VH-VL binders against Laminin subunit gamma-3 (Lamc3). Designs and how they scored, part 20

Target 1, 177 residues: Laminin subunit gamma-3 (Lamc3), of Mus musculus (Mouse) (q9r0b6r508to684)
Amino acid sequence: HIRSDFRHGAGGWQIRSMGVSKRPLQWSQSGLLLGLRGGEELSAPKKFLGDQRLSYGQPVILTLQVPPGGSPPPIQLRLEGAGLALSLRPSSLPSPQDTRQPRRVQLQFLLQETSEEAESPLPTFHFQRLLSNLTALSIWTSGQGPGHSGQVLLCEVQLTSAWPQRELAPPASWVET
Below, E stands for the ipSAE of ESMFold2; O stands for the ipSAE of ESMFold2 at other seeds; V2 stands for 0.75 times the mean of E and O plus 0.25 times the DockQ between their complexes.

## First folded at step 10 (VH-VL; framework fv_ivicentamab_arm2)

Design m6 (from g11 with heavy chain G105A M106F V108I; at its last look DockQ between E and O 0.67; V2 from the best seeds 0.00; counts 0 for: pae O 3.0 > 2)
Fold by ESMFold2 at other seeds, look of step 10:
Structure m6 (fold): chain C 177 residues (1-177), chain A 119 residues (1-119), chain B 110 residues (1-110)
Amino acid sequence: as target 1 above (177 residues)
Amino acid sequence: EVQLVESGGGLVQPGGSLRLSCAASGFTVSRYYMNWVRQAPGKGLEWVSIISSGGSTYYASWAKGRFTISRDNSKNTLYLQMNSLRAEDTAVYYCAREGRSWYEAFDIWGQGTLVTVSS
Amino acid sequence: AYDMTQSPSTLSASVGDRVTITCQASQSIGSWLAWYQQKPGKAPKLLIHKASSLESGVPSRFKGSGSGTEFTLTISSLQPDDFATYYCQQYYSYSPETYTFGGGTKVEIK
């Protein structure tokens, strides 16, 4: 699995914005403050990028800390790769918990066509092609602005990988030495 | 064309059970968040339950423990199992599709099925 | 809980009137609010999503506005087809009261 937990810094995560300079994240050992302005996304460091085909059909898992009485905000996971771009909605939502306490919750984004927010026709295997050369992995949430009830922190991001695949065994006529 | 068709409503005595069905056509149920919403006669809309594309479920607090949302992907059908029914559960029950994007709300509704709980 | 308070509960108006319906949330919901129209014996119909985005096929005389806790639906120059009940709905929260609706506003002919 590839993971950021923010105990020792922002982990290479940055605010990515349209046509403006990067601004600093608000970071703590408890996580990143999830309060983006319009046009901003949290952009993942290089370790999440490149050839991530082993993660097809597996989740990206976000762990959030939610204040008492609050709820996870709407969140998109945005992917770019191989000249393609797409966005995902959570496939799995947190189990209900006691809301009177601050709590950690997880959102899961299955890296599969069933999580895509668009129905637009795309080439067969486009998701796997995108993952073969992933150039951006970003988190977006609504810019509700200041004064929103409580602060939600991003505490962990995990990219799940499947077990290594077996090499295809050939028939006897294709015996490898 | 995209459609939702509810069935399974009817008259039931207090304490009884019913299972509502919502048959979907023109789209695949498991790709969408699906909801049940009810409306008592002469009253407003009340959200009942949701199932996410990955199968996570939430319920209104008054429904939790009595109602169960589920789906059968091979039949492209959403269900609401209602147990321990009470007179206040009398309503038209709608199934509703949530759009794939969080920007979209309930974009497709069924016609509704009436549940009457009375002795 | 994200309680939605909708006002007025009933509104009398004439064809050609401008009407405004208000919806207030007990906590901020950003722009995650929808408006529905419902006629007697029919299922609700989505008019506006994301507070201000008009659904395809909905006449431009419908306008949604607001963010945070206060939202409005405005109908310019009411038409006969617009006499119906209107509901707002939040779709921000996955809590025990997920997708709370307002109490409705019935728009009637004077």
Scores: ipSAE 0.528, ipTM 0.790, lowest interface PAE 2.5, mean pLDDT 83
Fold by ESMFold2, look of step 11:
Structure m6 (fold): chain C 177 residues (1-177), chain A 119 residues (1-119), chain B 110 residues (1-110)
Amino acid sequence: as target 1 above (177 residues)
Amino acid sequence: EVQLVESGGGLVQPGGSLRLSCAASGFTVSRYYMNWVRQAPGKGLEWVSIISSGGSTYYASWAKGRFTISRDNSKNTLYLQMNSLRAEDTAVYYCAREGRSWYEAFDIWGQGTLVTVSS
Amino acid sequence: AYDMTQSPSTLSASVGDRVTITCQASQSIGSWLAWYQQKPGKAPKLLIHKASSLESGVPSRFKGSGSGTEFTLTISSLQPDDFATYYCQQYYSYSPETYTFGGGTKVEIK
């Protein structure tokens, strides 16, 4: 799995924009602030990019911290690669929780055609072609800025792989009875 | 063409149960977020429940524990199981498709099925 | 939860009038607000999504505006086909209790 948890800074994540001035990312040991402005996205560092075909059919998992009374905001995952661009909607949402407490919740974006926001027919194997040379992975949200009643933090991003590295298996020393 | 058709409504005694069906045609139900919305006679619209494309479910607080949303992908059909029915559950029940884009809201609605709860 | 307060509940108007309907959210919902039209005995019909985007086939006399907590639906020149009940709906977030509708505004002929 490829993971950012922000223990030692922003983990190479950056705010990127086409229509506004670049500004510094707000972060803490608890996570990145999801107070993006219009036209801004959180862009992933190099470790999430390149050949990620082993993640096809697997989720990108975002772990958020939401304030009391809050809910996960609308979030879009954007992918670019091999000359293609896609936007994804969450496929799995968190279980209902007591909202009177601050809480951590997960959103999952399945890296498969069923999560794409577009309905248009697309070339055969386009998703896997995009993942063969992923050049951008970005998180967009509704552009809620400072001054709202509570703040949502991005605490972890995980890119899941179908072929996790194996640990050394312990030797078998028992027999069946 | 693209349409939703609800069925299974009718008259039921308080405390009874009823299962509503929503048959979809022209699209695959499991690729969309699907919703139930109800409307009591002469009243406004009230959201009941949602199922995401991945199968995550949420309910209005008054429905939780009594109503269950589900789907059968092989029949392309959405369901609402309603238990412990009360007089205030009397309404027309609509199923609604949420568009694939987050921004599209409820773009397709069924015609509704009437549920009447009375003794 | 995101409570929606819609006003007025009933509005009398004549063909050709400019009509304005307001929705207010209890917390910010950004632009995740839709408007529906419903005629008696019929299912609701989506008019506007994302606060201001017209659904395909909806006449341009319908205009949505607003963001955050306050939203309006304006009909610039009311037509006979526009006498109906209008609902706003928030769809900002899925958890815990998702999506709420305003109470509705019935637009009646004077």
Scores: ipSAE 0.492, ipTM 0.780, lowest interface PAE 2.7, mean pLDDT 83
ESMFold2, look of step 10: ipSAE 0.486; ipTM 0.776
ESMFold2 (binder alone), look of step 10: mean pLDDT 90; pTM 0.926
ESMFold2 (binder alone), look of step 11: mean pLDDT 90; pTM 0.929
ESMFold2 at other seeds, look of step 11: ipSAE 0.440; ipTM 0.763

## First folded at step 11 (VH-VL; framework fv_ivicentamab_arm2)

Design n1 (from m6 with light chain S95E; at its last look DockQ between E and O 0.61; V2 from the best seeds 0.00; counts 0 for: pae E 2.9 > 2)
Fold by ESMFold2 at other seeds, look of step 11:
Structure n1 (fold): chain C 177 residues (1-177), chain A 119 residues (1-119), chain B 110 residues (1-110)
Amino acid sequence: as target 1 above (177 residues)
Amino acid sequence: EVQLVESGGGLVQPGGSLRLSCAASGFTVSRYYMNWVRQAPGKGLEWVSIISSGGSTYYASWAKGRFTISRDNSKNTLYLQMNSLRAEDTAVYYCAREGRSWYEAFDIWGQGTLVTVSS
Amino acid sequence: AYDMTQSPSTLSASVGDRVTITCQASQSIGSWLAWYQQKPGKAPKLLIHKASSLESGVPSRFKGSGSGTEFTLTISSLQPDDFATYYCQQYYSYEPETYTFGGGTKVEIK
C-alpha cells in the first residue's frame, strides 16, 4: 500500500493551481487543510505515480477529520496518465456517525470504471492504460465557505494494492540470516 | 431513452409492509448514486434514502430501521423495503438518479408509485 | 443540518411577468443547489443544477443565481407552461439528514 499520513510533514503534497499563483499548503501533524479555492487541487507526490496497475479494482482511501456539525464536502479524485484524464467520485461512503462530535471519516474511490464521472463509453481498457503510467493523482474539493465552524482535514491517503507481499519474508525452509 | 419506472405501491394497513421497485433502462444503476424521495398528498418533497455506486446506504432519521434501500444489479433495479408502515408514510414515492458528476443533482426521476397506509 | 428556507410559499402572477423565487440555506452550501419544477400529478423535473447551470432542454428564460447561503430562481417572462411548483434542494452533503429540500413555491395564475 502507498500512504501519506502527514505526521512528519506535508508528505510532498502540493496545491496545484490552473494558472494562478501557487498558494502555501496549510498543514499540521493532524493533516492537510481541505480549504481549496476555485481552480485548486491537492497534487500527490511521486510515490503515488508511475505504474499502478496493481491498484486496479482497489480503492484509494481518504481519511478525513470532520469538525462537529460539519460533513465531508464533495470530493473528486482526479487521475491523469497515458494521455487520459479521469475524475472519480466516492464509491463507498462512511457509516453514519454522531455528527455532534469531531470524527474520522473514510471515503473510498474504487479504481474501476464504476467510479468514473464520464457518462459516455471510453476506450476499452482505458482505466488500466491510465494506471500503467500514472502522471498525476489529485484531490479536488469544494472547500468550505462562510458559515462553517471548523475545518476539514485530510489525515491520510492510501493507494491500495492487490498484490500480496510474498517476498517480505522467505519461507521457513530456506530462511537464513 | 433513460427511464425509471416505479412499482409496488398500494393500500396497506398500519404495521404492514411493502416493497417498492424501480426498474431502470438506458443506464446501469450500479454506476450511479440512486435515491428515494417521497411526497405526502399536498405536501413538499422529502428525501428518504440513498445508495451509492459502491453500495453504501443512508436514510432519513425517521426511516432508519424501518426502510431498507437495495439494488439488484443483474436486474438493473432499485428497491425500497418498507416495514412497520404508519399513516404518515402515505405518499407518492419517487426513485431518482443522481448524476454521475457532482454538479448534476437528481437528473432523472420516475413517475412515482402511491403508497396508502390506512385501516 | 442544512435547513432550506424557500420563499414565497405561493406566488400569483400573469403571463409575461418576471418571477423571482428565493432559497436560503442555514449554512453555506457553496454552489451545490438545484431547482426543480413540478406540475400537478407529475414527477419533479430538474431545471438548474449547481446554482446556475441550466439542464439540457430548459428554456433560457429560467435563470439561477447565488452562492453560499442565498439563491434565486428567476423566470424572465412567465409562460403558460411555467405555472407549477418549484423546489430548491441542497446536495452539498449526504450526512446526517441529507439532501434537504425547500418547502416549495407554487406559482399560480393571477
Scores: ipSAE 0.511, ipTM 0.788, lowest interface PAE 2.7, mean pLDDT 83
Fold by ESMFold2, look of step 11:
Structure n1 (fold): chain C 177 residues (1-177), chain A 119 residues (1-119), chain B 110 residues (1-110)
Amino acid sequence: as target 1 above (177 residues)
Amino acid sequence: EVQLVESGGGLVQPGGSLRLSCAASGFTVSRYYMNWVRQAPGKGLEWVSIISSGGSTYYASWAKGRFTISRDNSKNTLYLQMNSLRAEDTAVYYCAREGRSWYEAFDIWGQGTLVTVSS
Amino acid sequence: AYDMTQSPSTLSASVGDRVTITCQASQSIGSWLAWYQQKPGKAPKLLIHKASSLESGVPSRFKGSGSGTEFTLTISSLQPDDFATYYCQQYYSYEPETYTFGGGTKVEIK
C-alpha cells in the first residue's frame, strides 16, 4: 500500500490551483486542514503516481477526523493520466457514529468506472490506461464539514494495491491498438 | 428513457413486514447513490434511507433497526425491507436517484407505491 | 441534525405575482440545498440544485439563492403551471440528518 499519514509533516502534498500563486498547507501531527478555496486541490506526491495498475479495482482510502456535530464534507478524488482525466465520488462511506463526539471516519474511492462522477465518453479501458501512467492524484473538497467546535482534518491517504500473489508474476502488458 | 418504478406497496397489519422494489431502466443503479423518501397522506416529504454506489447505507433515525435498503445489481433493482411496521409508516414511498456528482440532488423519482398500515 | 424550517407553510397568489419562499437550516449546509416542485398525485420534480443552479428544462422565472443557513426560492412571475407545493432539501452529507426536507410551501390560487 502507498500511504501518507502526516505524522512528520505534509508528506509532499501541496495545494494546487489554476493560478500561479501557491499558499502553504496547514498541518499538524493529526493531519492536514481541509479548508480549500475555490479552484484549489490537494495534490499527491510522486509516490502515488506512475504505473498504478495494481490498484485498479481497489480503493483509495481517506481517513478524516471530524469535529463534534460535523460530518464528512463533499470530497472528490481527481485523477489524471495517459492524457485522460477522471473525477471519483466516494463509493463506500463509514458506518454511522455518535456525532456528538470527535471521530475518525474513512471514505473509500474505488478505482473503477462505477465510482466515476458523470457519464464519461472516454475510450474503452480508459481507467486502466489512466492508471498505467498516473500523473496526478488530487483531493478536492468544498470546505470544512458543517459542525461545531473544530475543523475537519485529513489524517491519512492510502492507495491500496492488489493481492501479493499477483506481484509474484510479471503483469500482462496492456496495449491499446 | 430513464425511469424508476416502485412496487410492493399495499395494506399490512401493524407489526407486519413488507418489501418494496424499485426497478430502474435507462441507467445502472450501482453507479448512483439511491434513496428512499416517503410522504404520509397530506404531509411533507421525509427522507428514509440511502445506499451509496459501493453499498454503504444510512438511515433516518426513526428507520434504523426496522428498515433495510439494498439492491440487486443483476436485476438493476433497489429494495426497501420494512419490518415491525406501525400506523405512522403509512405513506407513499418513492425511490429517487441522486445525481452522479455531489452537486446534484435527486434528479429522477419514481411515481411511488402506497403502504397502508392498519388493523 | 440539519433541521430545515420552511416558510410560509401556505400562500395564496395570483398569476403574475412574484413569490418568495424561505428555507432555513439549523446549521450551515454551504450551498448544498435543492428545491423540488410537487403537484397533487405526482412525484416531486427537481427544480434547483446547489442552491441556485437550474435543472435542465426548468423555466428561468425560477431562481434560487442563498448559502449557509438561509435560502430562498423566487418565482418572478407566477404562471398557472406553478401552483404546487415546493420543498427545500439539504444534502450536504450522507449522514441521516443531512438529507432532510423542509415542511413544504403550498402555493395556491388566490
Scores: ipSAE 0.447, ipTM 0.757, lowest interface PAE 2.9, mean pLDDT 82
ESMFold2 (binder alone), look of step 11: mean pLDDT 90; pTM 0.933

Design n2 (from n1 with heavy chain S101K; at its last look DockQ between E and O 0.71; V2 from the best seeds 0.00; counts 0 for: pae O 3.0 > 2)
Fold by ESMFold2, look of step 11:
Structure n2 (fold): chain C 177 residues (1-177), chain A 119 residues (1-119), chain B 110 residues (1-110)
Amino acid sequence: as target 1 above (177 residues)
Amino acid sequence: EVQLVESGGGLVQPGGSLRLSCAASGFTVSRYYMNWVRQAPGKGLEWVSIISSGGSTYYASWAKGRFTISRDNSKNTLYLQMNSLRAEDTAVYYCAREGRKWYEAFDIWGQGTLVTVSS
Amino acid sequence: AYDMTQSPSTLSASVGDRVTITCQASQSIGSWLAWYQQKPGKAPKLLIHKASSLESGVPSRFKGSGSGTEFTLTISSLQPDDFATYYCQQYYSYEPETYTFGGGTKVEIK
C-alpha cells in the first residue's frame, strides 16, 4: 500500500491549479484542510505515481475528519497517465453515523471502469493503460462541507495494491561444477 | 436508447410486502448511483433510497428498516423491497439514475409504478 | 438534515410573464441544487443541475441562480409548455435523508 497520513506534514501534497497562481496548502496535526477553490486540486507526490497496475481493481481510500454537524463534501479523484485522463467519484460511501459528534469517514474510489465518470463504454484496458504510467493523482472537492462548527480535514490517502511492492526478479545464478 | 422501466407495483394490504423492479437498458446500472423516489397522489416528490456504484445504501429516515434497495448487476436491474406497508406508502415509485458526474443530479427517470396500500 | 423550503406553492401566471420560484435550504448546500419540471402523468424532467447549469435541450428562458442557502429558478418569458410543477432538490449530502426535494411549485394559467 502507498500511504500519506499527514501526521508530520503535508506529505509532499500540493495545490495544483489551472489559471491561477500556486497557493500554500494548509496543514494541521489532524490533516490537510479541504478548502479548495474552483479549478484547484490536491496533487499527490511522486510515490503515488508511475507504474501502479497492481492497484487496478483496488481502491484509493480517503480518510476524512468531519466536525459535528458537518458532512463529507463531494469529492472526485482525478488521474492522468499514459496520455489519458479520468475522473472518478466514490464507489463506496461510509455507513451512516451520528452527525452530532466528530467522526472519521472513509471514501473509497475503486480503480476500475465502474468508477469512471463517463456515460459511454470506454476503450478496452483503458484504466490499466492509464495506471501503467500514472503521471498525476489529484483530489478535487467543491470546498468544505457546510459544517456548523468546523472544517473537514483529509487525514489519510491510501493507494491499495494487490502486491504493495514487487521485488526485482533476482538474476539467475549458475552453480559451477 | 437509455431507459428505466419500473414494475412490480400493485394493490397490497396494510402490513404487506411488495418488491419493485427497475430494469435498465442502454447503460450499465452498476456504473451509476441509483435512486428510488416516490410521489403520493396529488403530492410532491419524496426521495426514498440510494445505492452507490460500490453498493453502499442510504434511506430516508421513514423508510429505514422497512425498505431495502438492492441490485442485480447480472440482470442490470435495481430493486426496492418494501415491507410493513402502510396507507401513507401509497404512491407512484420512480427509479432514477444519478448522472456519473456527481453535479448532474437525476438525469434519467423511469415511468413509475403505482403502489396502492388498500385500507 | 438538509430541509428544502420552496415558495410559492402555487403561482398563477400568463404567457409572457417573468416567473420566479425560490428554494431555501436549512443549511448551506453550496451549489448542489437541481431543478426539475413535472407535467401531469409524466416523470420529472431535469432542467438545471449545480444551481445554474442548464441541461441539454432545455430552453434558454430557464435560468437558475443562487448558492449556499437560497436559490431561484426564473422563466424569463413563460410559454404555454411551461405550465407544470417545479421541484428543487439538494444533492449535496448523503447523510442523513439525503437528496431531499422541495415541496413543489405549481405554475398555473391565470
Scores: ipSAE 0.484, ipTM 0.763, lowest interface PAE 2.6, mean pLDDT 82
Fold by ESMFold2 at other seeds, look of step 11:
Order: structure tokens, then sequence, then C-alpha cells
Structure n2 (fold): chain C 177 residues (1-177), chain A 119 residues (1-119), chain B 110 residues (1-110)
């Protein structure tokens, strides 16, 4: 599995907007603040990118912290790779919880054609082709839901794999004389 | 053509059960969030239940425990099982397709099927 | 819960009139609001989604506006085909219940 849990920083995540302007990401040890302006996305660091074909048919799981009286906002997962672009809607949603308390909520985005938000005339096996060279994974929301005492935080992002990936050893270095 | 057709409505006594069907054509049910919405005679629209593309289900508080949404992907059909029916459940029941994007709302509706709960 | 209050409940108008219908959410729903038209004995028809985005094939005389908690549907020049009941709907929150409709506005011949 590939994870960002944000306990030790923003984990390489950045705010992106159509490639023209940047502003600093607000974060804490509890998570990233989901306070995006129009046209902005949270873009994933490179560990989520590249060849991710082992994640086909598996979920991307977002863990949110929702303030009392609030609700998880609408969220899209956006993917680019191998010359394709896709947007996904959550496939699985949590059961209702006591909304009078702050709570953790998980949203799952199945990396499969049934989660695509737009019906498009795409090539056969387009999803697996996209995952063969994933160049962008990003999170979009149109702001935050109402909160009585706080804002919605992104606490964890997990990319699930059907075959566990082991951490690679650092590359060796050497110098010729 | 894209179409939804409800069936299974009728007259039933209080405490009875009824199963509604919603046959879909022109699209694959499991690719969409699907909803039931009801309308009592002369009244407004009232959301009943949803099933997500991944099979997660939610219900209006008054329906929870009495109504069950489900689907049969081999028949491309959505169902609403209604148990312990009451007079206030009398309504036209619509099935509705939610657009592929969350923010596209309900783009396709069936014609509705009438459920009458009366002794 | 995201309660939707719609007004007026009934509106009497003539062909050519400018008609405005208001919808109020009990909490902010951003722009996640839809408008539907329903004629007697028929299923609802989606007119506008995302507060202001017109559905394909819907006449341009229909206009949605607003964000947050206050929304309007405007018909700039009422046509005979527009005498119907109109509903707003929020689809922002799936918790604790999913989606809520306003009470409806019947637009009838003056």
Amino acid sequence: as target 1 above (177 residues)
Amino acid sequence: EVQLVESGGGLVQPGGSLRLSCAASGFTVSRYYMNWVRQAPGKGLEWVSIISSGGSTYYASWAKGRFTISRDNSKNTLYLQMNSLRAEDTAVYYCAREGRKWYEAFDIWGQGTLVTVSS
Amino acid sequence: AYDMTQSPSTLSASVGDRVTITCQASQSIGSWLAWYQQKPGKAPKLLIHKASSLESGVPSRFKGSGSGTEFTLTISSLQPDDFATYYCQQYYSYEPETYTFGGGTKVEIK
C-alpha cells in the first residue's frame, strides 16, 4: 500500500491550479485543511505515481475528519496517465455516524471503470493503460462543508495494491577515481 | 434510448409488504448511483433511498429498517422492498438515475408506480 | 440535515411574465442545488444542476443563480409550456440523510 498520513508534514502534497499559481498548503499533525479555492486541486507526490497497475480494481481510500454538525464535502479523485485523464466519484461511502461529535470518515474510490464520473467513448482497457504510467493523482472539492467548530481535514490517503509493494533500498552511489 | 420503468405498485393493507422494480435500458445500472423518490398525492417530492455504484445504501430516517434498496446487475434492475407499510406510505414511487458526476443530480426518471396503503 | 425551504408555494402568472422562485437551505450547500420541473401526471424533469448549469435541451429562458444558502430560479419570459410545479433539491450531503427536496412551487395561469 502507498500512504500519506500527514503526521510528519504535508507529505509532498501541493495545491495546484491549471499550472499558473501556487499558494501554501495549510496542514497540521491532524491533517491537511480542505479549503481549496476555485480551480485548485491537491496533487499527490511522486510515490503515488508511475506504474500503478497493481492498484487496478482496488480502492484509493481517503480518511477525513469532519467537525460536529458537518458533512463530508463532495470530492473527486482525478487521474492522468498515458495520455488519458479520468475523474472518479466515491464508490463506497460510510454508514451514518453521530454527527454531534467530530468523526473520522472514509471515502473509497475504486480504480475501475464503474467509478468514472463521465461516460466517454474510451479505448478498451483505458483504465489499466492510464495506470501503467500515472502522471497525476489529485483531489478536488469545491470547498468545505459547514462546521460548528472546525473545518474538514484530510487525515490519510491510501493507494491499495493487490500485491504488496516493498520499500526499495536507497540506490548505491560510487565515484571513480 | 435511456429509460427507467417502474412496476410492482398496487393496493396493500397496512402492515403489508410490496416489492417495487425499476427496469433500466440504454445504460448499466451498476455504473450509476440509483435513487428512489416518492410523492404522496397532491404533495411534494420526498427522497427515499440511494444505492451507490459500489453497493453502499442510505435511507431516509422514516424508511430505515422498513425499506431495502437493492439491485440485480444481471437483470439491470433496481428494487425497493417495502415492509410494515403504513397509510402515510401511499405515494407514487419513482426511480431516478443520478448523473455520473456527483454534481449532475438526477438526470433520468421513470414514470412512477402508485402504491396505495389502505384498509 | 439540510432542510430546504421553497417559496412561494403557489404563484399566479401570465404568459410573458418574469417569474422568480426562491429556495433556502438551512446550512450552506455550496452550489450543489438542482431545479426540476414537474407537470401533472408526469415525472420530474431536471432543468438546472450545480445551481446555475442548464441541462442540455432546456430553454435559455430558465436561469438558476445563488450559492451557499440562498438560490433562485428565474424564467425570463414565461411560456405556455412553463405552467408546472418546480422543485429545488440539495445533493451536497450524504449524512445523516442523503438529498432533500424543497416543498415545491406551483406556477399556474393567472
Scores: ipSAE 0.445, ipTM 0.762, lowest interface PAE 3.0, mean pLDDT 82
ESMFold2 (binder alone), look of step 11: mean pLDDT 91; pTM 0.932

Design n3 (from n2 with heavy chain R31S; at its last look DockQ between E and O 0.61; V2 from the best seeds 0.00; counts 0 for: pae E 2.4 > 2)
Fold by ESMFold2, look of step 11:
Structure n3 (fold): chain C 177 residues (1-177), chain A 119 residues (1-119), chain B 110 residues (1-110)
Amino acid sequence: as target 1 above (177 residues)
Amino acid sequence: EVQLVESGGGLVQPGGSLRLSCAASGFTVSSYYMNWVRQAPGKGLEWVSIISSGGSTYYASWAKGRFTISRDNSKNTLYLQMNSLRAEDTAVYYCAREGRKWYEAFDIWGQGTLVTVSS
Amino acid sequence: AYDMTQSPSTLSASVGDRVTITCQASQSIGSWLAWYQQKPGKAPKLLIHKASSLESGVPSRFKGSGSGTEFTLTISSLQPDDFATYYCQQYYSYEPETYTFGGGTKVEIK
């Protein structure tokens, strides 16, 4: 698994803007603030990038802290690689919880075609091709208001792998001959 | 052609059960968030239940414990199992597809199936 | 829960009139508001998503506006095809009792 735990810092995550301006992430020991402006995304550090084909069919898991009376905002996971770009919506949603308490929730983005936001057909194996040279992994959200009633924090990002690293050969279904 | 067709409605006595089906064509049901919405005769629309593409489910509070949303991907069909039915459950039941982009609203609806709960 | 209050419940109008329907959310839903049209015996039809984005094939006389807690649907020049019931719907959150609808506004011939 590849993981960012935001207890001790921003974990190399940065705000990426469609414009030219840079601004700093807001973080705390409780997580990263999800108050993004229009055109902004949270961009993952290099450890999430490169050849991630072993994560095909596995989830990216976001752990959020949601204040009392709040809700997880709409969130997309955006991927770029091998000259392709994809956007995903959550495949799995949190179990129902008492919203009168602060709570931790998980959103899962299964890295396969069923999670894509595209309505039209794409080339065969496009998802696996994208994952063969992942050049960006980012989180977009509509954000929350400025926080009169509380703020939603990003507490953890995990990229799941199908294999223990360097302990097993890839499955036969993964290797082409 | 993208289409949803509900079936399985009918007359049932209080305390009874029905299973509604929603057959989808022109798209893969497991790639979308799918919803049930009901409408009592002469009344407004009321959301019932949702299933995410990954199988996560939520229910209106009055349906929890009595209704179960599910799907069969091999038949491209959504289901609503309704148990312990009451007179106030009498309604037309619609299935609806949620669009894929940015939590788009319900872009495709079936024509509905009538459930009547009466002695 | 995100309760939706829709007004008026019934509106009488003539062809060519400008009509306005309002929808109030009990808590902020940002722009995550849809408008549907429903004719008797038919399923609802999506008109507008994300408060102001017109669905493909919907006439340009329909216009949605608003954000936060207050939203409007405006028909700039009412046509005979527009006599129907209109519903707003919030779809901001997947938590219990999500995707609540307004009570509806029946637009009928004066």
Scores: ipSAE 0.497, ipTM 0.779, lowest interface PAE 2.4, mean pLDDT 83
Fold by ESMFold2 at other seeds, look of step 11:
Structure n3 (fold): chain C 177 residues (1-177), chain A 119 residues (1-119), chain B 110 residues (1-110)
Amino acid sequence: as target 1 above (177 residues)
Amino acid sequence: EVQLVESGGGLVQPGGSLRLSCAASGFTVSSYYMNWVRQAPGKGLEWVSIISSGGSTYYASWAKGRFTISRDNSKNTLYLQMNSLRAEDTAVYYCAREGRKWYEAFDIWGQGTLVTVSS
Amino acid sequence: AYDMTQSPSTLSASVGDRVTITCQASQSIGSWLAWYQQKPGKAPKLLIHKASSLESGVPSRFKGSGSGTEFTLTISSLQPDDFATYYCQQYYSYEPETYTFGGGTKVEIK
C-alpha cells in the first residue's frame, strides 16, 4: 500500500493550477485543507506514480475529517498516464454517521472501469494502460464556501495494492534446523 | 436501447410488505449509482434510496429501517423491499439511473409502478 | 439536508412567451443542480444537468443558469409541447436526503 498521512507536512502534495501563480498548500497536523480555488487540484507526489498496475481493481481511499454539520463535498480523483486522462467518482458511499459530531469519513475510488466518469462506449484496456505509466494522480473538489460550520480536511490518501506479503511465507511449523 | 422497467407494485394492507423490481437493459446496473424516487398521486417527486456502484446504500430518513435497496447483478435488476407499509407510502415508485459522471444527474427513468396501501 | 425551494408553484403563459422558473437551495450546492420535465402520467425527463448543460435531444429554447444557492430555468419561447411540471433537484452530496427535489412548477399554456 502507498500512503500519505500528513503528520509531518504536506507529504509532497502540491496545488496544481493552470495559472502561473502557485499558492502554498495549507496543512495542519490533522490534514490538508480541502479549500481549493477554481482550476486547482491537489497533486500527488512521485511515490503514487509510475507503474501501478497492482492497484487495478483496488481502491484509492481518501480519509476526510468532516466538521459537525458538514458533509463530504463532490470529489473527483483524476489520473493521467500513458497519454490518457481519466476522472473517477467514488465507488462507495460513507457509512451513515451522526453528523452532529466531528467524524472521519472514507471515500473509495475503485481503480476500475466501473468508477470512470465516461460515456459509452468505453475504450478497451485503456485503464490498465494508464496505470502502466501513471504520470499524475490528483484530487479535485468544488471546495466549500464561506458559512460552513468548519473546514473539511484530507487526512490520508492510500493507494491499495493486491500483493500480500504473507501469501509467500512458509508454514509456521517449519523445521529446517 | 437503454431502459428501466419497474414491476411488483399493487394493493397491500397497512403493515404489509412488497418488493419492487427494476429490470435494466442496455447497461450494467453495477456500473451506476441507482435510485428509487416516489410520487404520491397529485404530489411532487420524493427521493427514496440510492445504491452506489460499489454497493453502499442510503435512505431517506422516513424510509430507513423499513425499506431496503438491493440489486442482483446476475439478473441486472434493482430491488426495493418495503416493509411496515403505511397509507402515506401510496405512490408511483420510479427507478432511476444516475449517470456515471456525477454531474449527469438522473438520466434514465422507468415508467413507474403504483403501490397502493389501504385497508 | 439541502432544502430546495421552487417558485412559482404555478405559471400561466402564452405560446411564444419567455418563462422563468426559480429554484433556491438552503445551502450552496455549487453547480450540482438538475432540471426535470414531467408530463401528466409520464416519468420525469432530464432536461438540464450541472445547472446549465442541456441533455441530448432537449430543445435549445431551454436554458439553465445559476450557481451556489440560486438557479433559474428559462424557456425562451414557450411552445405547446412545454405544458408540464418542472422540478429542480440538488445532487451535491451523498448524505441522506441530498437528492432532494423542489416542490415543482406547473406551467400551463392557455
Scores: ipSAE 0.529, ipTM 0.785, lowest interface PAE 2.4, mean pLDDT 83
ESMFold2 (binder alone), look of step 11: mean pLDDT 91; pTM 0.935

